# Ledger of designs, part 41: VHH binders against Probable sulfurtransferase

Target 1, 337 residues: Probable sulfurtransferase, of Methanocaldococcus jannaschii (q57909)
Amino acid sequence: MVEINLRELKKYANPFFLTIRKDKILVNNKRMARLSRTKMDKIEEEFGIPVIYSKTYEYVSTKVGRFINKHKIIAPRDIVIVGLSGGKDSLLLLHLLEVYRRKYGIKLIAVTVDVNIGGIRPWKEDTEGVKLIKHHCEMLNVPHIILKNDLDVVELSEILTKHSKGMEFSPCFSCSVIKRHLLGKLAKEIAENENIPYEKVKLAYGHNLDDNSDTILANIFKGERLKFMRPLTRFKYNEVDYQSFKIPLEECIIIRPMLPILERDIIKALEECGIEYYKDKDMCPYSRDRGDSVRRRCHEILEKLEEEIPNIREMVVSSALKTVEYYSKNPYGEDNL
Key: E = the ipSAE of ESMFold2; O = the ipSAE of OpenDDE; V2 = 0.75 times the mean of E and O plus 0.25 times the DockQ between their complexes.

## First folded at step 19 (VHH; framework vhh_gefurulimab)

Design w4 (from v5 with Q107K; at its last look DockQ between E and O 0.93; V2 from the best seeds 0.87)
Fold by OpenDDE, look of step 19:
Structure w4 (fold): chain B 337 residues (1-337), chain A 121 residues (1-121)
Amino acid sequence: as target 1 above (337 residues)
Amino acid sequence: EVQLVESGGGLVKPGGSLRLSCAASGITLDYYTAAWFRQAPGKEREFVSAITLTDRTYYADSVKGRFTISRDNAKNSLYLQMNSLRAEDTAVYYCAANPIYRKSWEKYQYWGQGTLVTVSS
């Protein structure tokens, strides 16, 4: 499979609004790409690959693009590391970010973390999941790194639980710590190698609207400070204490371009585009236990409510954001009634 | 399939010059750190030069001032201009690529088959 010549492609369409794979072209925005049916056919004939238009993919792409622009989460010449698990979220994220190689001249790197989960290695190199990941990276012409960690996240979480005052830590928490550790370390290394500020190396996470709304509601239910995910977060250096050792978390920038996107739309977009992905449950035995029990319950509640209130998740996030904004400006509050 | 193909090696006299080329296929070199390594007879493979994601260049101390690494994105090729060649530069030169810069050859993801450079009077 030959890489598509961009010079030739530009004769037919604006590549800034196309996701380019070796095996197919996805339309991010038909209008902006200046595509017609005739042009699409010409591209297919010329390059020998299908041009795929998905209304959902266009919708998601447009929304994510606006979100990126609004919050300025990606800048020209950024190095963007995508945590790639093979799941729907990270895979879509990778596709959506591909266009920014052309738009902003970013360097895009996909990174898969081979995590030890109770002796199970879902992201071991010889697994079907990793093969799929590699395939997508190959088709997208994206460099792919596999980082390995042998620490068992189940054991790690048990340690945390044992030494916590009544808090239970799921393996998912430790998994997130390990991923953050390794990705942060890599980001730092890249920054050093390139002699650029660490802010120029960004970690891209595939968190979506469902994740954010679940998080918001979970914190409320726990009586904790209202917390939500932000489009761009600057993390300071930190350490996670596992008693006998600590895991360092380097300072880094995390971006979440898909925060406004519903999980259902992610799935639909991928399916319409014919992009194969693995379900989380297929990759990780603890995928059903995303976070703590409260978070899971919150997900279920919101999922159920979506049947009656389609935009319930958006409303949850909006409420949280508006609340924080209001009290930031009005610390004492004002009541009209 | 990813392929890196080196060329330009040969016999040269001390003080002479050579230009090595590496043609890449299956990957875009501009998206990678590209590097040259060399292996002399009976010695371990050693780092020569690299051009990183942002076109930063690295050189081994032994070749600084004499060798120049460059990349042509349009041709998807890597080059090594070697000037003031010495007998100790005799080696098989390898082109390599990795998503990020590494000094250690063991950490590079893609390799060429190499091209022989012989510096002899």
Scores: ipSAE 0.900, ipTM 0.958, lowest interface PAE 0.5, mean pLDDT 92
Fold by ESMFold2, look of step 19:
Structure w4 (fold): chain B 337 residues (1-337), chain A 121 residues (1-121)
Amino acid sequence: as target 1 above (337 residues)
Amino acid sequence: EVQLVESGGGLVKPGGSLRLSCAASGITLDYYTAAWFRQAPGKEREFVSAITLTDRTYYADSVKGRFTISRDNAKNSLYLQMNSLRAEDTAVYYCAANPIYRKSWEKYQYWGQGTLVTVSS
């Protein structure tokens, strides 16, 4: 495979606006990269790989870049861990963050968690999905780690359900606990071994606008507090009690750079750039247990509303954020006293 | 496709010095923790030194003050300067890389073929 000589590439384009793979170059912003068709041709000739321009990838990359800047999601020299499941969200996120190795000098590490789900291991190292993940990491020149845990998340969630007062815990809950445990432990280990503050090691998740708007609407329909995903969240140390033992969740920083991005734009960007991702949602036997029925209904409602009101999901999130901001500064209004 | 190639081993008298080199291809070594391990005849592979993502260095107690690890990102190469060599330093020395620092050899992802260092006579 071709190693891209960055000094030679700079003769034609600004690499702060190019996602660089061994097999292709993706254009994050054509104007800011200073590209022309002539320069693209010269790059293809000199390096022997295509330069792919996708209007959707450019749109998504630009929107994520503004979002990162606005919310100060990533700082210079951060170490960023990307959790990879092989799905569309995490793979696009990895591609979008690759450019920050040049922009901000970050170190980028991809991590897949090999979870035991009732004896089934969808992310075992020799699976088709993990082979695809490793291929993308190789092309992007991103180190990849597989973290294995043998605790059966089906059994763990049965323990929680048995000892709760009527609350049911799906295996997906314990799966998320195991992932957070392992990723948080890794982040702490890195911070200690590199002798840097823990907040310089960030866990990046691929949550998108659909995820956030669904969550908000579901809480409204349940009559619960408006809970929504934030661009950057500091999680304090916590533990999950499984009766005979506890699973620690280390203090960590979680970032969500793709929160403003619609799921359909993620899919379109990957397809236009020729980036293969997991399309088989049956790899996990409990994938159908995700969310509650209210959340699934909210997803369907918003999906149909998008046909008439294309920015409805943005409006849902915007309304929630504006309301929280207003009342955080004015906890008691005149009419509510 | 990923290749780590060690060089610089050889025969040296006690008290002498050698400089080991490791040239990497297929990965950018600066994105990894890079390390040296060694294996003496009849012994398990043991940690010698590592240089991390932020260029922090680690050394086994047996080599502190005598060995110096370094990395040249422009040449995509790792080095080990070995001074004041002793008979117990005799081993095959291996270059290794892993996304993060680990002391255990079993946790490293990429390995060279090794270069023999013999301290005798």
Scores: ipSAE 0.790, ipTM 0.910, lowest interface PAE 0.8, mean pLDDT 89
ESMFold2 (binder alone), look of step 19: mean pLDDT 90; pTM 0.919

Design w5 (from v5 with N98T; at its last look DockQ between E and O 0.85; V2 from the best seeds 0.85)
Fold by ESMFold2, look of step 19:
Structure w5 (fold): chain B 337 residues (1-337), chain A 121 residues (1-121)
Amino acid sequence: as target 1 above (337 residues)
Amino acid sequence: EVQLVESGGGLVKPGGSLRLSCAASGITLDYYTAAWFRQAPGKEREFVSAITLTDRTYYADSVKGRFTISRDNAKNSLYLQMNSLRAEDTAVYYCAATPIYRKSWEQYQYWGQGTLVTVSS
């Protein structure tokens, strides 16, 4: 079966609150899906696949759903492109967005970028990582594209570092430039070929609360202006200068539906739902953990602080956001405290 | 396993009509761009028509106004209505699917086995 017969499923549950795979059904919100243990048993009996209820998956699904609604991250009939590396963030994101096919009529496209990292190609089509990605896309019935890049991101970052007057650029930076270049180009092509506004084609990133709080703290410790990730960002055309050529970054809309979600809850949701994912450090010599030394240090600091202050990452992000909102409404305002 | 199964081919006189069908299993066609290609003997496979993610339609210039592509999501099926057939339309017609609109056959991920259409007196 390509999909479970929705007409038959609707006899037992509201599919607007179920993530549907060929091999299992995940419960996004048990109450809103109108599920009980009895109904879950009947679905399992009729369709021959398990119905998995995880409180963590429900928590994450609900929180992401509220976040999407609050910030108008996704609109009806959007086309959403999800970058998949096989890692935890993007795989959970794909599962969380699958339900929006029914809820908002969106179209989902999964994209893996086969990057060249110093001659190593962890996402080459025949790798175990890509086989895992294709398996999940098959189970979720999501179209999957592999985009190949031949430019060596190690060499690219060396070019940037050489010409940056002391600033070090990791290969991860150039990897992100290549991914955005290819995904942005694809998004523009889709909008043109579907004859729809550019804002209807969105690039979905799996950035989480850890990522955002790390970024904020790192900018503070570098003495730079505060930068933080937004739920939805409209990027203007830009270029990254690699001296002998420039890499264009097309206008695009980037969405980050998982920004309010802690990394540990992402992992727990995947584990409780039996969703296998690929560990970046096992195949990529330049994983996130080996990047910018200040940013890596900030990650470690926040991990340690979480032992004493479990919500510290939320507080870091909340403070930055509240400050921007306050001053954008009254940039020279009086002290209200 | 993804399968695309074409039907409706056959022998038809010039000026006649045929309706090709393609039944899909293993994927939901509504989530893909679906297309028809054709291949005449000794020629490369060429684009005929596509229906995209938002149901926009594309046609090769040689078939515009004569062919109509459509999709029935309830039956998970793709159709090609071929009218005013010409000898030049003689080919094996293939159903194909890919995530986004492409004109080049090499960029399509799923293929049927083909159905022969012969236009002759």
Scores: ipSAE 0.805, ipTM 0.918, lowest interface PAE 0.8, mean pLDDT 89
Fold by OpenDDE, look of step 19:
Structure w5 (fold): chain B 337 residues (1-337), chain A 121 residues (1-121)
Amino acid sequence: as target 1 above (337 residues)
Amino acid sequence: EVQLVESGGGLVKPGGSLRLSCAASGITLDYYTAAWFRQAPGKEREFVSAITLTDRTYYADSVKGRFTISRDNAKNSLYLQMNSLRAEDTAVYYCAATPIYRKSWEQYQYWGQGTLVTVSS
């Protein structure tokens, strides 16, 4: 498969608004790409690959682009590490970020963490999931790293649960810890190797609007501090105590470009573009138990409510953000009523 | 399929110069750390030089000041300018690529077939 010559492509379209794969071109923004049907046909003829236009992909791309710009999530020459699981979220994220190689001159790296889940290795190199991941990375011409960890996240979570005062930790929590550990370590290594500030190496997570709204509601239901995911978060060094050992979490920057995107739109975009992905349930035995029981319940509640109130998740997030903003400006509160 | 193809090796006298080239296909070298390794007869493969994601360069102590690594993105090629060659520089030189900089050859993902450099009087 011949790499698409960008100079030649520029004759037909603005590559800043195209996701370029070896096997197809996705249109991020038709207007901005200066594409017409005729031009699309010409591209297909010249390069021998299809040009795929999806309204949903364009919608998502535009929204994510605005979100990135608004919050300054990505800067020129950033090194961006995408945690790539093969699932819908991370896969779409990888595609959406590809254009920034041209826009901002970023270096994009896909990283898959081979996690031990009770002896199951969903991301082992010889698995179908990893083959698919590798294929996408190859098609996108994105460097791909597989990081391996042998610690059993189920066992880790049991340790945490055993030593906690009544809190149950799911394997998903430990999975997240392991991923954060390995990705953070890698980011630090890259920063050192390149002699650049750690802030220039960003970890990109595929968290979406559903995830955020679930989190918000779950915290409310638990009577905890209102917490929500941020577009860009600076994490300080931390350690997770597993009694006999600690897992270090290096300081890092985590970005979440898809926070405003609904899961349904992610799925639709991928499907319309013909991008194959694995469902979480197919990859991880604990995918159904995402988070704690409360989070799951919250997801179900919101899913049900979406049938009656289509923008319920947006409203949940908006409410949280507005609340925080209000009290930040008005710590003592002002009532107009 | 990813291919790295080395060229430019040959016989040279001590004190002479050679320029090695590595042409990449299937990957864009600019997205990787690219490196040169060498293996002399009966010896282990050793690190020579690397150019990183941000075009930072690394050199083995044995070649520092004599060798220069460079990359041409337009040609998707890696180069090694070798000056002041010594007998001890005799080896098969390999082009390699990896997502991030590593000193250990075991961590590099892609390799060429190598090109022989012989420095002899």
Scores: ipSAE 0.892, ipTM 0.954, lowest interface PAE 0.5, mean pLDDT 92
ESMFold2 (binder alone), look of step 19: mean pLDDT 88; pTM 0.896

Design w6 (from v5 with N98S; at its last look DockQ between E and O 0.90; V2 from the best seeds 0.86)
Fold by ESMFold2, look of step 19:
Structure w6 (fold): chain B 337 residues (1-337), chain A 121 residues (1-121)
Amino acid sequence: as target 1 above (337 residues)
Amino acid sequence: EVQLVESGGGLVKPGGSLRLSCAASGITLDYYTAAWFRQAPGKEREFVSAITLTDRTYYADSVKGRFTISRDNAKNSLYLQMNSLRAEDTAVYYCAASPIYRKSWEQYQYWGQGTLVTVSS
C-alpha cells in the first residue's frame, strides 16, 4: 500500500496535529491543524480514507501535549520505546506519540513482551492479541519487536513470597520485573548501538490518572510512604534477588505522558476513533479485575467516590504533590496544623 | 504490504564501481535500521552494511573503506555505493529492514528479492 504523502496532506492541514494511520486520520487538535469540515472532506476524497474527529481524542491529545511540554517529557530526536500489551492504555499512548515523529523527530519502537505466566503465554506471537497489536503497528507505521522470556512469573513470585518477611508477591510483580529487565536492556543496547546518551532512549508507560491516584491511596491504607508516579523518572541500576539468580534492572528513563488522563476518557477516545483493544481481564488471569489486592479495593473506592466528587482522583494526586512541595520548603518550620 | 525492491546490480570488472538502490513501500525506512546483506553461491547470507535509526553506519570488515551506505528519506530509499570491487564481492545483494541494529540476518523483518552483482574480468 502507498503511504500518505505528507507534502500533499500539508496542502489541507498541519500534520503536527494529526495522528496518521494507513486506514484513517485522527484529529489531535482541529484548530491547530487548521481543519474545517470542507478540508476534512477534501482529505477524505483525495486520500480515500476517513478523517475522524472525536472531541474526546482531541481533549486527551491536547491535555497530554500540554503535560509533555510542562514536564519536558520528550525532547527532539528522542528514541521512545512503548510497551504494548494490546490494552487500552498502551494503544492510546502509541497513537498520541505518533505525531511526535513529525513534531520532534522522535523515533518510536513498539515492544511486546512474551511472558510465561504459569505456562500460559498471552503474548505469544501467533495469538489474536499479538495479531491485533501488529495490525495497529502496521497502520501507524511503527516498528514492532517481540521480546520473549521463558521464566515463569508465577514461580518467580512464589520464590519471593517464600523468602519474604510476611510479604506476598503476586505474579504481576515478577511480570513487571521481567518487562522492565527486557525493556531496560533493550534501551541500553539501542543507546550504545546508536551512539547516543542513555537519556535519549525513553521507556514510555501508559499509566493514567486512575493508576496514580490508586497508588497513592493504596500506600496510605498500607501505612507506607506516600509514593506516586512522576511524569519522568530516572531509575538507577538495581537487581531483584530470586535466590538462585538475580535479575538486573538497567538504569533507564521512564516517561508517563498520560498521567493526567482518566481511564474513562482513554476508553471513550479509543471507541470514538474506532480503535480496537483487548481488555486486561480477557487476556491475563492476574489482571487488576481478578485480583484481591489492596490496590483493587482502592480502585473501587475511588470509582464509587467519583459518582459524588467527579475530580476526586485529581484531588488525591494534587494533595500528595502539594504536601511534598510544602514540606520540602518548610522542613523545620513552625507547626501550622 | 511491505515491499523492498533492489536495483543497480550487474556485471562489472574488478576495480569498478556500482551503486545499488532499494526502494521501500509499505514502511518508512527512516523509522527502521536499514541494511544490505549478500549471499554468494554456496554461502550463508552475510552482513554488508547498515544505517541505523540515528544514521550511524556499520560495515563488515571486508567492505570497509570501499562501500558507503546512505539513505534518502524523501525518496524512501536506501543506497549502497560499491567502489574498488573485487571478485569476492560477487553475490546477490539484499536490502533489509529491522526495528533496531542487528548483524545477524535472521533478526531482520523485511527483505527484498535481491539484485545480482558479478565482478569478473
Scores: ipSAE 0.799, ipTM 0.915, lowest interface PAE 0.9, mean pLDDT 89
Fold by OpenDDE, look of step 19:
Structure w6 (fold): chain B 337 residues (1-337), chain A 121 residues (1-121)
Amino acid sequence: as target 1 above (337 residues)
Amino acid sequence: EVQLVESGGGLVKPGGSLRLSCAASGITLDYYTAAWFRQAPGKEREFVSAITLTDRTYYADSVKGRFTISRDNAKNSLYLQMNSLRAEDTAVYYCAASPIYRKSWEQYQYWGQGTLVTVSS
């Protein structure tokens, strides 16, 4: 497969608005790419690969682009590490971020964490999932790292649960801890190797609007402080105590470029573009139980409500954001009613 | 398929100079850390030099001041300028690429076949 010559491609289209793969080109924005049907055909003829236009992909790309710009979550020459699980979210994220190699001169690295889930290793080398991941990385010409951890996340979660005062920790929690641990460590290593501030190495997570709205509602239902995911979060050093040992979590920057995107649009975009992905349920036995029982229930509630109120998730997030903004400016509560 | 192809090796006298080249295909070297390793007869493979994601350069102490690593993105190639060559520099030199900088050869993902450099009077 011949690498696409960008100089040649520029004759036909603006590559800043194209996702470039070895096997196909995806159109992020047709207008901005200056593409016509004729130009698309010419590109296909010259390079021997299809140019794929998806209305949904364009929509998502545009929205994510605006979101990135609005919140300034990516800067020129950033090193961006994408946690790549092979699932829909991370895979789309990787595709969407590819254009920023050209736009902002970022270095993009895909990282898959091979976690131990009760003895099952869905991301072990030579599995179908990993093969798919590797294929996408190859097609996107993105460096790919596989990090391994042998600690059983099920066992870890049991330890936490046992020593907690009535809180149940799901394997997903420990999985997230392990991922953060390994990704954070890698980010730190990169920062050191490159002699750049740690803030220049960003971890990109594929959290989406569904995830955010679920989280918001779950916290409300638990009577906890209202919490929501942020486009860019600076995490301080922390440790997770597993009694006999602690897992260090290095300081890091986490970005979430797809927070405004609905899961359904993610799926649709990938499908329209012919990008194969694995469903979470196929990869992880605990995928159905993402988070605690309350979170799952919240997801179900919102999913059901979406049938009647299509923008219910957006409204949940909007409400939360507006609330926080309001009280930040008005700590003593001025009510006109 | 990813390929790294080394060239430029040969016989040189002590104090002489050589320039090694590594042509990459299947990957863009600019997206990787690129490095040179060498292996002398009967010895383990050792780190020589690397150019990182941000074009930071690293050198082994044994070659510092004598060797210079560089990358040409347009040609998707890696180079090693070797000056003031010594007998102890005799080895097969390998081009390698890794997502990030590492000193250990075990962590590099892609390797060339190597090019022989012989320094002999």
Scores: ipSAE 0.895, ipTM 0.957, lowest interface PAE 0.5, mean pLDDT 92
ESMFold2 (binder alone), look of step 19: mean pLDDT 88; pTM 0.895

Design w7 (from v5 with L29I D55E N98T; at its last look DockQ between E and O 0.96; V2 from the best seeds 0.87)
Fold by ESMFold2, look of step 19:
Structure w7 (fold): chain B 337 residues (1-337), chain A 121 residues (1-121)
Amino acid sequence: as target 1 above (337 residues)
Amino acid sequence: EVQLVESGGGLVKPGGSLRLSCAASGITIDYYTAAWFRQAPGKEREFVSAITLTERTYYADSVKGRFTISRDNAKNSLYLQMNSLRAEDTAVYYCAATPIYRKSWEQYQYWGQGTLVTVSS
């Protein structure tokens, strides 16, 4: 299928509120797109592809849009890198950001990191998962890069475990270090070669409301510093010491546009829109069985509480944010608080 | 299917001008870094010019001041204006695209079949 002619599409609808694929059009906001059933039928007739309306996709799109505006997550003409694993979060994020090419003139780049996990390469180019990723990038007309890493993250975490007094590092830790290293290096290279400020190149992650609320509650139950995921985070240069060498982590800007979105709504939106995502959980042998037990228990606790308090996950996140904001303005406190 | 199709090559005398065109289909050229490469007989494919995601331009030292790269998103096309042509500019010129700026031809994802430029008296 050829690229959709935006001038012809504009005759029927506002494309600032449509996710455009070569094989289908998704409706981000029916009212703002100025769509009716008649106009949808006309678009389908003229372009020969379906126009898919999903109430869940519209809900998620609208909520993310308001979140981006509220927190100024994306600015006009930003370059946004989306890390794609083929899972539900990153694929929905890519679809939700596609419209910002038109809304804000952003440039959108999808990146998959081909990680070596004990000799297993779940993101090797010819795997079914990567074929699915490439298909979605082709349909969305989004440039796609595969970054390969040869260092075995199992071995890397064993090095850290041997040289920490009683602390055990899973392969997932070193996997995250490798991904951050490669994506951060790419972002810096782009900023330099485009001759733009580093803050104009942003790494977009698909973290959702379940992720954030689970993390907050788990840190509370562990008695740890209250850590939460922010809509936009500026990371400074750092490095991880693997004894015989160090892995640099370049300074970068990370954004999380889907933080207010429940995992169940992500899944429902993808399914209602007919967007296939990779469900094979044996793709990474370490993600299913070696998670943080406190975090898993917190996830279960919040699921149970949702039966009585439907917005409990939002309330957990809201409380943490309000507390940090309040004490940033009142660092010495007042008796009336 | 992604296609890049070059045109505008031909025979020209030293000091003359040519304008190369590259029509893209299957991708939106404005979403990529787009570039021109060339290959003279018996030589490696070499970088000529690129226009990046933010419209920054790069030129090989051998062509600076003589060649101008541009693109037209309405026509989904890339151009190379070649002025003050020299015998050493004789080569097959290739249109190419890749997600981000690269100077090495091995790192480009899409290629045209090339158009011959001959500069001879």
Scores: ipSAE 0.796, ipTM 0.917, lowest interface PAE 0.9, mean pLDDT 89
Fold by OpenDDE, look of step 19:
Structure w7 (fold): chain B 337 residues (1-337), chain A 121 residues (1-121)
Amino acid sequence: as target 1 above (337 residues)
Amino acid sequence: EVQLVESGGGLVKPGGSLRLSCAASGITIDYYTAAWFRQAPGKEREFVSAITLTERTYYADSVKGRFTISRDNAKNSLYLQMNSLRAEDTAVYYCAATPIYRKSWEQYQYWGQGTLVTVSS
């Protein structure tokens, strides 16, 4: 498979609005790409690969693009590390970020973390999942790194649970810690190697609207401080204490470009584009237990409510954001009624 | 398939110059850290030079000031200008690529077949 010559492609379309793979071109924005049916056909003829237009992919791409611009979460020449699990979220994220190699001159790196989950290694190099991941990276011409960790996240979570005052930690929590640890370390290494500020190396997470709304509701139900995911978060150095040892979490920047996107639209976009992905349940035995039991329940509640109120998740997030904004400006509150 | 193909090696006298080239295919070289390694007879492979994602350059102490690494993104190629060559520079030179800068050869993902450089009077 030959790499598409961008100079030649520019004769037909604006590559800033195309996701370019070795095996196909996805249209991020048909209008902005200056594409017509005729041009699409010409591209297919010239390059020998299909041009895929998906209304959903265009929708998602546009929304994510606006979101990125609005919050300035990606800057020119950023190095962006995508945590790539092979799941729908991370895979779509990788595709959507590909265009920014041209738009902003970013360096894009896909990183898969081989995590030990009770002795199961879903991201072991010889697994079908990793093969699929590698294939996508190859097709997208994205450098791919596999980071390995042998610590069992199930055992880690048991340690945390045992030493906690009544809190239960799921393996998913420790999994997130391990991923954050390894990705953060890598980001720091890159920053050092390149002699650039750590802020220029960004970790891109595939968190979506469902994740955010679930998180918001879960915190409310737990009586905790209202928490939500932000488009860009600066994390300070921290450590997770596992009693006999600590896992360091380096300072880093995490970006979440897909926060406004519904999970259903992610799925639909990938399917319409013919992008194969693995379901979380297929990759991780604890995928069904996303977070704690309360979070799962919240997901179910919101999923059910979506049947009656299609934009319920957006409303949850909007409410939270507006609330925080209001009280930040009005710490004592004002009531008209 | 990813291929790195080295060229430009040959016989040169001490004090002479050579320019090595590495043509990449299957990957875009500027998306990677690209490096030159060399292996002399009976010795381990050693780091020579690298050019990183942001075009930062690294050199082994033994070649610093004499060798210059460069990259042509348009040609998807890596180069090593070698000046003031010495007998101890005799080795097979390899082009390599990895997602991020590494000094250790074990961490590089892609390798060429190498080109022989012989410095002899």
Scores: ipSAE 0.889, ipTM 0.953, lowest interface PAE 0.5, mean pLDDT 92
ESMFold2 (binder alone), look of step 19: mean pLDDT 88; pTM 0.897

